# VHH binders against Protein SPO16 homolog (SPO16): the designs that were tried, part 21

Target 1, 180 residues: Protein SPO16 homolog (SPO16), of Homo sapiens (Human) (q5vvc0)
Amino acid sequence: MAESGKEKIKWTTTIIISSSLKSYEVATALENRSHKVRYSDSVENGSIIFSLSGVAFLLMDTKECLLSTEEIFLAKIEKFINIHQNSFLVLSAALHGPEEWKLMFRIQQRFLGCNLRILPVHNTVNAINLMCTIAKTTSKPYIDSICYRMITAKAYIIEQSPVWKTLQKIKLNSDSVNPN
Below, E stands for the ipSAE of ESMFold2; O stands for the ipSAE of OpenDDE; V2 stands for 0.75 times the mean of E and O plus 0.25 times the DockQ between their complexes.

## First folded at step 16 (VHH; framework vhh_8k46_1)

Design u2 (from t4 with S104Q; at its last fold request DockQ between E and O 0.49; V2 from the best seeds 0.69)
Fold by OpenDDE, fold request of step 22:
Structure u2 (fold): chain B 180 residues (1-180), chain A 125 residues (1-125)
Amino acid sequence: as target 1 above (180 residues)
Amino acid sequence: AVQLQASGGGFVQPGGSLRLSCAASGFTFSSHAMGWFRQAPGKEREFVSAISGSGRSTYYADSVKGRFTISRDNSKNTVYLQMNSLRAEDTATYYCAKDTYPRQYTRYESDYDYWGQGTQVTVSS
């Protein structure tokens, strides 16, 4: 039985990246994965937007945040989440020690109840993999596929239900009795 | 109607300089990135440079980095390509193009919807 090598159709999408990230490894890496990368001066610095998936990522470095005033980076996050409904904060650190965790908790507490999800990452590759995975799973075709499968499964379950079969029999019998 | 008119091409010796211009009309110029592409004989069209609508950001192909400078004057609806230290490999027909999407810029040819007439640049000894 020849394992029909289902050529894993490589998922590709259009990505909008802040001009501030143009020189960073993340931009180059995304381009190398055959995505269409576009840049913008009009998006928040550090932003990566998967427009077709409806998800946006804000990349921040933990070290930079720790060196900055809390007000500055929180304001940036706030601005970002106000623009994007599905927002992720990608927080990079070589090591996630107590200080890094404390920072993450502070941010999470500050934006409790908001549609902000924090993604701690250790390197660019990890960040890209997470972003792409999230974007892929939230893409319209993927969602549609899941929805279709769910509907089909539901329909099948209903059709196989003894209750449904009984109802069908009753209906058939009722239609046979009133030929007029 | 969108119109792009490129000019400034010509013959130049290796190491020389040329300045290309592209005048644009028929759309909000400052809202769209502009790009330069080139096509050498027998080769595919390739990205050269792009500039954001605001002019704050530029994008260059690796082959022209440090030698070419893209700029724009939004008051004149014109984009420029200053080409310095020209090489034989820079010989091509150069095209100005409008980015399809406002407030964004890219290197992908498919994302440009209007193209100007090509201007020939020939670098020869």
Scores: ipSAE 0.882, ipTM 0.963, lowest interface PAE 0.4, mean pLDDT 91
Fold by ESMFold2, look of step 17:
Structure u2 (fold): chain B 180 residues (1-180), chain A 125 residues (1-125)
Amino acid sequence: as target 1 above (180 residues)
Amino acid sequence: AVQLQASGGGFVQPGGSLRLSCAASGFTFSSHAMGWFRQAPGKEREFVSAISGSGRSTYYADSVKGRFTISRDNSKNTVYLQMNSLRAEDTATYYCAKDTYPRQYTRYESDYDYWGQGTQVTVSS
């Protein structure tokens, strides 16, 4: 995938972020990367969802996890995994020492065989870079190109709908967060 | 099918207050965020405020934080904008709009698919 054209090709996407993270550094930084950021009350607190990439991240502070009951944060992770098919747990701590690694081990053991990957991070910048890299490498740029090719090369006429509206409707359905 | 009717605009002195209302119909009101936008003559339309479908989360442009309060009454399918401490710079036509996506909210104008006719707010001495 080579950079091309007069415009610098810059990967941008749509990200759904839990309201719990609104006004936090992570949300501001993602907006500053020109991604379209939408917020939701209906996703798990700490969620960051790259809907077009098919990946979802649950951001948790390791110190907060160590201070809370294990049943609470394990139930939160379990609910997240059951909603999102390709799930990542982002564990943040300034240093990942023995207690932090023990926590990670306990979580890994609890969710063995589940589609959950655990990402230890040190700070918000580390988390953003890792999440964006993962989301970019799993994104589906060919699907986006097909949609624009349908508009630019030849318009498709659909009764009661403009071709543009139909393409937006298809893209809207793939971007929306569905309650389950 | 979707209808949005904004009302409550008028003429006020600087420092005064107004309350805008937007009556909505033709969609599941409680599942969609609602937004207020404004446009002064010769300027681009700009984001003012948004409220989530449940009403639990609000979003404000920096220029109106602390002065404006968005709210909704899902039993009456109505969104409100309480505007306090009005300034001359708040003079504009105010539009209510429906977020395209259920259970999400945003400040991005392009993500609102239905728009009211607008109501004029004029702040002058």
Scores: ipSAE 0.690, ipTM 0.877, lowest interface PAE 1.0, mean pLDDT 82
ESMFold2, look of step 16: ipSAE 0.660; ipTM 0.867
ESMFold2 (binder alone), look of step 16: mean pLDDT 80; pTM 0.807
OpenDDE, look of step 16: ipSAE 0.867; ipTM 0.956
ESMFold2 (binder alone), look of step 17: mean pLDDT 81; pTM 0.811
OpenDDE, look of step 17: ipSAE 0.870; ipTM 0.955
ESMFold2, fold request of step 22: ipSAE 0.602, 0.621, 0.626; ipTM 0.854, 0.860, 0.860
ESMFold2 (binder alone), fold request of step 22: mean pLDDT 81, 81, 82; pTM 0.816, 0.816, 0.817
OpenDDE, fold request of step 22: ipSAE 0.877, 0.880; ipTM 0.962, 0.961

Design u3 (from t4 with P102Y; at its last look DockQ between E and O 0.43; V2 from the best seeds 0.65)
Fold by ESMFold2, look of step 16:
Structure u3 (fold): chain B 180 residues (1-180), chain A 125 residues (1-125)
Amino acid sequence: as target 1 above (180 residues)
Amino acid sequence: AVQLQASGGGFVQPGGSLRLSCAASGFTFSSHAMGWFRQAPGKEREFVSAISGSGRSTYYADSVKGRFTISRDNSKNTVYLQMNSLRAEDTATYYCAKDTYYRSYTRYESDYDYWGQGTQVTVSS
């Protein structure tokens, strides 16, 4: 009950969500928080990307992981972290038993030397709160509140550059190669 | 230069159907989402529908879901809006628009950088 809603009022951003999540509760909830949500067919299924914060989240269901081939979901995670430098795995942890611990340990073991952070979550609200908190803390909220005019002026100079205009048009994964 | 030419508007009775077309040129059509928006006199322009560059994904305003179908033919650089079960409140000028960004789509009008001239749709008995 600690979040009184003031953070939602002051901070908004653009969120790129995989088309695979469009019908899901998480997408609707992010739109309801006044963030500008964009959808993409070109990002990995289950992806939620805060492009302006430079962080990316891969949503995976523990039940689906336990029922699938290990090689398949590990390959999906590996591809995701190779594209995104600040990667998080948001793992819906149903039942929280020995098999859950075993799954998380297997993922940690496989990626222990990689820049991947695992976020076990209880439900959609928990996941959204964690993702938004992480994205907000990696952004420049102080700049948005005080130096907005200065950032706008600098952005105008950069925005006139042909390179910036090209980057803005392909900005889904911080200028990553097309995932296909 | 980017050009968008919307056509296919007209007068129809309630319950009728109409198909709008928007021919596009001056950009890589298949790499950008396209949207339809509408504006009645004295009202703000509102989102109707969007379709991804590949055509695999679509997005609809609640007011038209189930009645309108957006599609595209990337070989003809054309986006379409099939409008069925038309109602009086669908009367408006319909605009096609190009999404600013590569390989994503949205309902937010501010993210569309080029707009067609519009085509009038009038639904009346």
Scores: ipSAE 0.599, ipTM 0.851, lowest interface PAE 1.3, mean pLDDT 81
Fold by OpenDDE, look of step 16:
Structure u3 (fold): chain B 180 residues (1-180), chain A 125 residues (1-125)
Amino acid sequence: as target 1 above (180 residues)
Amino acid sequence: AVQLQASGGGFVQPGGSLRLSCAASGFTFSSHAMGWFRQAPGKEREFVSAISGSGRSTYYADSVKGRFTISRDNSKNTVYLQMNSLRAEDTATYYCAKDTYYRSYTRYESDYDYWGQGTQVTVSS
């Protein structure tokens, strides 16, 4: 039985990285992967955009945010989310203590109801893995597969519902009463 | 029609300097990144340097970093490559190229759509 080695089709995409991140480890790490990396000086500083999925990430250091005026980094976030419909804020910190959590909560409160999701990360590897995972799962054909699975699962749950089974029984009984 | 005209190649001794120029026409020059590539005899074409449309950002191959400087004058529709501390390994035909995409730059040859005529650079003692 020849184990048909399913050649794992390696997922590849185009990534646009802010020129401001060119010297950072995250840029080098992404370049070393099988993705096409482009740089841009017209995107927000600290941003990484996955072109195929449309997902955009804004990388910020928690310590830098804490040292800055709240107005400055909030304005940056606001500008970013106004441009990108699917936005993630990647907050890096070695440790997530009370101060870091407080900052995250402040940001979340400020942008409550907006399409902003905060991703706390501890290092560059963690950040890259999360970004790539999110981008992959939101890209075609993976998004279609996930959506299909979700729909199927939902349908299955509904079909297995006692309420649904009861309704089916009622319908079946009503159809049996009208022979004409 | 898009046209790219490269010039400035020649013979130079190791440690010497050359400045390449590429004059561009037929497109909005400031809207596109420009790149330099080179091809040595018997080798594949390789990325040398790129510069954003605005000229604010540059990209270099590791082999030329610290020795080469890419610049552009958007008023003259010209991109330049200043080559210092030239080595025998820098001997190649150098090509100027236009990036296909708007407001971004890269090292990938496949993302460049128009190429100038090559200019020969020979570094020899």
Scores: ipSAE 0.856, ipTM 0.951, lowest interface PAE 0.4, mean pLDDT 91
ESMFold2 (binder alone), look of step 16: mean pLDDT 82; pTM 0.822

Design u4 (from t4 with E109H; at its last look DockQ between E and O 0.46; V2 from the best seeds 0.68)
Fold by OpenDDE, look of step 16:
Structure u4 (fold): chain B 180 residues (1-180), chain A 125 residues (1-125)
Amino acid sequence: as target 1 above (180 residues)
Amino acid sequence: AVQLQASGGGFVQPGGSLRLSCAASGFTFSSHAMGWFRQAPGKEREFVSAISGSGRSTYYADSVKGRFTISRDNSKNTVYLQMNSLRAEDTATYYCAKDTYPRSYTRYHSDYDYWGQGTQVTVSS
């Protein structure tokens, strides 16, 4: 029985990278993958956008943030999230100590209720893997598959609920009483 | 209609210089990136350089980096390729091309939709 090697269809997408990141390792690494990479002068500095999923990432260095005025990097984040509906802040640090965590919490508090999610990363490889994973899972057809699975799982859980089973029994008994 | 007219090709000795020009019409020039490609006999067309619509950013193939300079004058709807320190390997027909998508630039041949006539560059001793 020849195991028909299901050729794993390699996921490919178009990525828009800010020109400001062109010389950075993250850009080179993404170019070496099977994805199409385009650069843009019109997007926010430090941004990476996955076109198919609509997910946008803003890359910032924790050390740079700590050295800058809070108003400057917060304004940058605010501008970014106002443009992109599905936004992630990729915050890079070699180590996440108390100061780094404090910064993250401050940012989270500032943008509480906004569509901003913070991704702490330690290196470029980690950042790329996370971005690609998020982009893949939020792109078609994968998002549809995930949604289907979630709906199915939810339905299954409800069906297996003792409360639901009880309600079904009650409903079945009520339908038996109206002979007319 | 989109038109691209390339010029400036010729014969040059190794180590010499040439400047290519490409005049564009029929579209909003400043909104689109422009690129240069080249094709040597028996080889596939390869990316040489691109410049963003604004002219603020450039992209070069590794083989020409440090030797070639792409520039543009949006007031003249013209893109230029200054080629210095030319080598025998640079011998090819050079093509100017318009990027399909506005506000971005790339090295991918498939993302260019209009091509000018080729101009021959021959580097020979």
Scores: ipSAE 0.871, ipTM 0.958, lowest interface PAE 0.4, mean pLDDT 91
Fold by ESMFold2, look of step 16:
Structure u4 (fold): chain B 180 residues (1-180), chain A 125 residues (1-125)
Amino acid sequence: as target 1 above (180 residues)
Amino acid sequence: AVQLQASGGGFVQPGGSLRLSCAASGFTFSSHAMGWFRQAPGKEREFVSAISGSGRSTYYADSVKGRFTISRDNSKNTVYLQMNSLRAEDTATYYCAKDTYPRSYTRYHSDYDYWGQGTQVTVSS
């Protein structure tokens, strides 16, 4: 035999993860898979960005969405898809019953015609496997670190924009946070 | 030119405290994360702590969590490492380093492009 196939070539990549996910199971698991993980304060909370693959994932817990104001989580999703061309919403729940499907369909309806794909998942392992599979399928191994720099700069510019800061300061007509 | 000057090392008894400082110049300090690494003789350089450019986020090796605190003062272009409850195992040369990339941070030493000359910390009874 002319080829040595005894050891698998392990796919590794660069992943930018929101600081909000540091210390969570998903972040440590990605580090344990030998991917180069970097953290950022400049990306939306819950973001996982595979910069060399050109795909970005927003992790959301269905339970938190159901307890939150709709306007808040829809605005978060809208901001995310305006930054990332290939956007995925990872929507986690132990079971996707009628209430969880209703939420998912509401989000699909709101973002009809947008480049957003929704990935319902049951646990962290399921989420990691889906994200890594999608990123591997779309990976561009010849793209250098310049794409990472541009993605980080774009998110930074939006968060420093006077227009964005004004929109963030506009109060909703109701307050869903209960201090008790 | 980027310059990093670490100081504050010394000889201390177990259970004692030291505060390391690293003065930085030659780059936009507030845009870049800073890290502390350490190396004992015969051992590989290991990650200790990192702090984001804004100072909002910190990152610690498991071996130092709860004992060490990283901080920065962007008005003085200085990063600090407060080391409490020191142990013999903390004996090493401590290096401050600048993250290569703006607006993100990491534990991976290969992503740090400029390094200070180090300051010795010795913990012995």
Scores: ipSAE 0.639, ipTM 0.857, lowest interface PAE 1.0, mean pLDDT 83
ESMFold2 (binder alone), look of step 16: mean pLDDT 78; pTM 0.787

Design u5 (at its last look DockQ between E and O 0.01; V2 from the best seeds 0.00; counts 0 for: pae E 17.0 > 2, placed apart)
Fold by OpenDDE, look of step 16:
Structure u5 (fold): chain B 180 residues (1-180), chain A 127 residues (1-127)
Amino acid sequence: as target 1 above (180 residues)
Amino acid sequence: AVQLQASGGGFVQPGGSLRLSCAASGFTFSSHAMGWFRQAPGKEREFVSAISGSGRSTYYADSVKGRFTISRDNSKNTVYLQMNSLRAEDTATYYCAKDTYPRSYTRYTEESDYDYWGQGTQVTVSS
């Protein structure tokens, strides 16, 4: 029985990287992967966009944020999330101490209810892995698979619900009463 | 405590070569990118070159591309700057610097990317 080696379709995508990140290790690391990388001056500084999934990442350094006026980096985040529907803030820090956590909480509070998710990262590898994982899971065909699984799971849960079973019994009894 | 000790500076004729070394201690060397900056008299400090913690990625100022080569030996906690085809304009005090974050995706070309600086070593290119 020839184990049909399911050729793991290597996930590839186009990545748009801000030109501002050309001197960043994250850019070099992404270039070394099988993805197509393009640099753009038209995207927000510090941004990485996965074109297939539409997921956008804004890379910010916690230290830089702490040294800047709150208004400046918040405005940058706001601009970014207004442009991109699926937005992630990748916040880098060597350590996640009290100050870093406070910053994260402040940002989260400011954008409460907005489509912003904060990803705290401590190194380039972590950042790349998270970004690629998110992009992969939100891209086709993976997103379709996940959606299917979610729908199936929901359906299963509903079918197994005692409430649903009761309702089915009631409906079945009501259909039996109309002889006409 | 983090310590950076640069060496290898000196006098050289135009077209000559020098190799700078920076010995590091007090941190996980292989986790941090290292950079070289230089400052000429009366000028601002400028980026020269940087190398990632793993040594896989290197960065150069346009003014030194093709002439300078940055490398590192993580077993010796040392970063090197091989300078070839030296010019009078390369005359400066050269500084070694440690990147702020371990394995960071941060920029390497700005002074603010670095949190520790070594003592400078003088490079003089003069005929």
Scores: ipSAE 0.018, ipTM 0.284, lowest interface PAE 8.0, mean pLDDT 86
Fold by ESMFold2, look of step 16:
Structure u5 (fold): chain B 180 residues (1-180), chain A 127 residues (1-127)
Amino acid sequence: as target 1 above (180 residues)
Amino acid sequence: AVQLQASGGGFVQPGGSLRLSCAASGFTFSSHAMGWFRQAPGKEREFVSAISGSGRSTYYADSVKGRFTISRDNSKNTVYLQMNSLRAEDTATYYCAKDTYPRSYTRYTEESDYDYWGQGTQVTVSS
């Protein structure tokens, strides 16, 4: 808990959070990390922007996406990536069923070649750790194209993790049953 | 080492057109958003337009939407502002600016999002 007398310099930054997230655990967790949090009505609902790092995260829940029309959530993602040059979709995947895999695959296919990277997460802590790690690596005063490639490759490696690949194999096997 | 050289200003009658250019050097141009701001005598500097590093996203102040077009040529490290249907209220010194971080999120409309400013070029719209 307490590290008084030996406290280390803690990385802190400025974070713009959509007002729609004010009451959510993710906002509280970011405030608890001593980041300077600003809430805005001017950004897309579900947005978390690390302005000094040049990265932006759109938080979406798979359950909410499945309850929405595809056109609506795809348009939201499209608007987000058109505003933010370095965009990430943080997709909460509480269930590991065929509907979750189909949704992720559809989003990946729709935005292939765009500046979007998908970060599947299972809980708020994982989401915060991923977002802060990505933002911290891009907050350095000097950032070049090599650094951008490393950050992009790291996000891709997370999506290719053994857990992710195992879930993908389950989806491929279920697709071969060919339900009608 | 960062240099921004704005040019293409001048005198033009209302309804006329001008094309501003901003030549950039000393940074990785294609990684940075670029903006245009303007300042009339006795007024605060205001946002005009911005373009993302890739050129895929453009932004305009409401007062210039439909009349001004921002573009960039990353092979020439140059950003442009095509100004059509000019009005007397467009009279100002126009400044180009480089965003602070490559691949950064900015609203692109705030002066604090930009870390380097050119000297500017004068645009005067008068009969």
Scores: ipSAE 0.000, ipTM 0.118, lowest interface PAE 17.0, mean pLDDT 76
ESMFold2 (binder alone), look of step 16: mean pLDDT 82; pTM 0.827

Design u6 (at its last look DockQ between E and O 0.36; V2 from the best seeds 0.00; counts 0 for: pae E 11.2 > 2)
Fold by ESMFold2, look of step 16:
Formats: structure tokens, C-alpha cells, sequence
Structure u6 (fold): chain B 180 residues (1-180), chain A 127 residues (1-127)
């Protein structure tokens, strides 16, 4: 559920943030929104994971991508989408002009048919609003969402809590299907 | 039962150093992140530093960065806080705490994620 029924209640959740982001504005801003933020060195640099919503975001700066070897940033994206079932690339630029458009198109071409969505953003506030809106919208407790969170939270579960806790919860809600 | 025993506090002049220790028992020490918190009289308890169960990941409050170093020795079930360049504002009771859940490669800065707390050790920095 996105909101409680009759009253407006501030949505809060648990967010796993790559240790590579721990001094960045995006991490501070998420903490200021009362979300429970945990840092991990076991996730890809630039990762922000909403484990209870089953969505994962990879933050990349467009300028850094344009200065980088294409094969390097494409390999990083490929690794990320292989780990996370519901993946988003947050591509940051002050303006999305012709060069940023070409980069987005090249990434879309490379990952055509994969479960990757690209979110162009202009600043930290824009990125946080998009990520939180997507995570809140997908946080509904459908069986698909529970299975997704269990599968894609492997790195978090290894470092925060045992997998058995989530399996026990799903088994008690009796029409669930778990992956083997 | 889980026990955390903090020690190494005392009186020190500004600019001095102290090393706090927290001996842990009653749980699998290496599997859990550990944290240091402090509380001055009349103030809320505040986060100081955290370290992952493996010891590879650390985090510091802005007020102590560059002056304090958290470490752990998993063979001795002990977490440490090396405090250098101490200031009057560092005067507080220092508490070590255990992460509620296994956290071998992660840590947390949030007080509510810690389930067991030591008695604390007093650190007093004055002229």
C-alpha cells in the first residue's frame, strides 16, 4: 500500500546505499526524509536499493560516462541488471542535450530486451523524488513484489539478516511461491 | 546473555588521546556490526562511529572524522575507539552497541538498529 487509508501518513522505508555514496548529497537527503538508510560495501558502487519495494537504482553521472571507455560503463550496467530483477539507471546531467541523448540511446540499444529503465535527472532533488515515487508505487505487497524483494535482497540479507526470516513470513502467507 | 563491557574512559586535557575498548560476549561477534554512541548530560545520545562485522567498512559522525578511529579484533571479541585531538565537546559517556541483525559487510548509524548496549565509560576533557 502506498498510503494508509483515511489519513495522510508519511511513507518511510529501508534503503541500502553503496558505501561509495556515504558522503554524497543524495545519501544525506534520503536520511533527512526519515528513511532508514543502511550502507553496504557488497553492492555495486553507485547503487541505491529499496529492498522492501524490490527496486534497485544505479546512479551514473553522464559527464563521467562520456569521459569513460564505453565498454567499462556498459559492463557495470550489465552486472547490475544481472543482480537486480527490477533495475533503473539514474543518469544525471544538468541538461540532457544531444550528447546525453546519444549516450541514452546507446545504452538503450545495448540493453534492448533487458529489464532496464533509464531515468534522466537534472539534480539530486529530481533523482530522489523519482526514486522514492517509483519505490513507493511498487511497494504494494503483491506476491510478485515479495518474491522480488527476497531474490534481489541477497546482498542485503547476507549482511543484515538471515534469509530464513523472509521465507518464514512468506510460508505463513500460504499461497506464495518461492524460487528454488 | 549478550554482554558488552566498555572501558578506557578517564580524564584528559584538550588535545589528548584515549582508547576505548568494548569486550563482547554471548553472540557471534564477527557476524555483527558494532557502534559507538555518546551522551553528554542533558543531551540526546548521538552516533559516533560504526564498523561492519568484517571490520572492512567504517563510518564516522562529522564531528569526529579525522580524529577518531574505530577498529575491531574478532579474535578477541573486542571493538575499539581511538580518540585523538580530544576537545571539551567530546566529554560524554561513551556506549558500545551491537547491531540487532547479522551485518558482516554492512553497518548502521541508527540507534534503533542496535539491541544491546554496554554500561558506558565516562570520558571527560577539560583543562
Amino acid sequence: as target 1 above (180 residues)
Amino acid sequence: AVQLQASGGGFVQPGGSLRLSCAASGFTFSSHAMGWFRQAPGKEREFVSAISGSGRSTYYADSVKGRFTISRDNSKNTVYLQMNSLRAEDTATYYCAKDTYPSYRSYTRYESDYDYWGQGTQVTVSS
Scores: ipSAE 0.000, ipTM 0.378, lowest interface PAE 11.2, mean pLDDT 79
Fold by OpenDDE, look of step 16:
Structure u6 (fold): chain B 180 residues (1-180), chain A 127 residues (1-127)
Amino acid sequence: as target 1 above (180 residues)
Amino acid sequence: AVQLQASGGGFVQPGGSLRLSCAASGFTFSSHAMGWFRQAPGKEREFVSAISGSGRSTYYADSVKGRFTISRDNSKNTVYLQMNSLRAEDTATYYCAKDTYPSYRSYTRYESDYDYWGQGTQVTVSS
């Protein structure tokens, strides 16, 4: 039985990284992967953009945020989300204690209803894995597969619904009334 | 037609310095990042340094960081590579290259993103 070696189509993309992150571990780590990395001075400081998926990540350190004026980092986030339609805030902290959670909640409240999702991370590896996972799942052909699965799942749920079954029975009974 | 002319190579002793120049023509120079690559005998071509179109951002391979300095003069359509503290391992043919993308502010280390290459200039570091 020839093990059909499922050639795992290696997912590759171009990543645009802010020049401000050039010396950071996250940039080096991404460069060492199979992706192509370009640096840019035109993107927001601390940002990483996956070109194929259009997903943008803003990297911020929780400690730095806590030490800064709230208005400053909020303005930065606001600017970022206004530029990028699919935005994630990657909030790094070694430990997620009460203060870190409080900050996250404040940010989430400030941008409630906006297209901002917060990703708490505690190290570079975690951040990279999450970013790559999100980017991969939102890129073609993976997004198509996911969409298909979702549609199929929804259809299945609907078909299994007692309400749907009842409606089908009613419809079947109405079609049997041949109006002479 | 795009043309890149590199010069400045030569023989130097370990610890010495050289300055490479690459004159560019045939395209909007300031709109493209420029890069330097090198190829040693029997080795693959490797990235050395890149500079954004604006000249504001530079990028270096770890092997040359702190020793090499890339710069550009957009008024002269020229990119430079100042090489200090040269080592035997720096012996290679050096190539100037044009970034494919017309981006004033982006740059990369990947050879595949460079579309035009100059003639190589030989750098030999030997006692």
Scores: ipSAE 0.694, ipTM 0.883, lowest interface PAE 0.5, mean pLDDT 90
ESMFold2 (binder alone), look of step 16: mean pLDDT 82; pTM 0.824

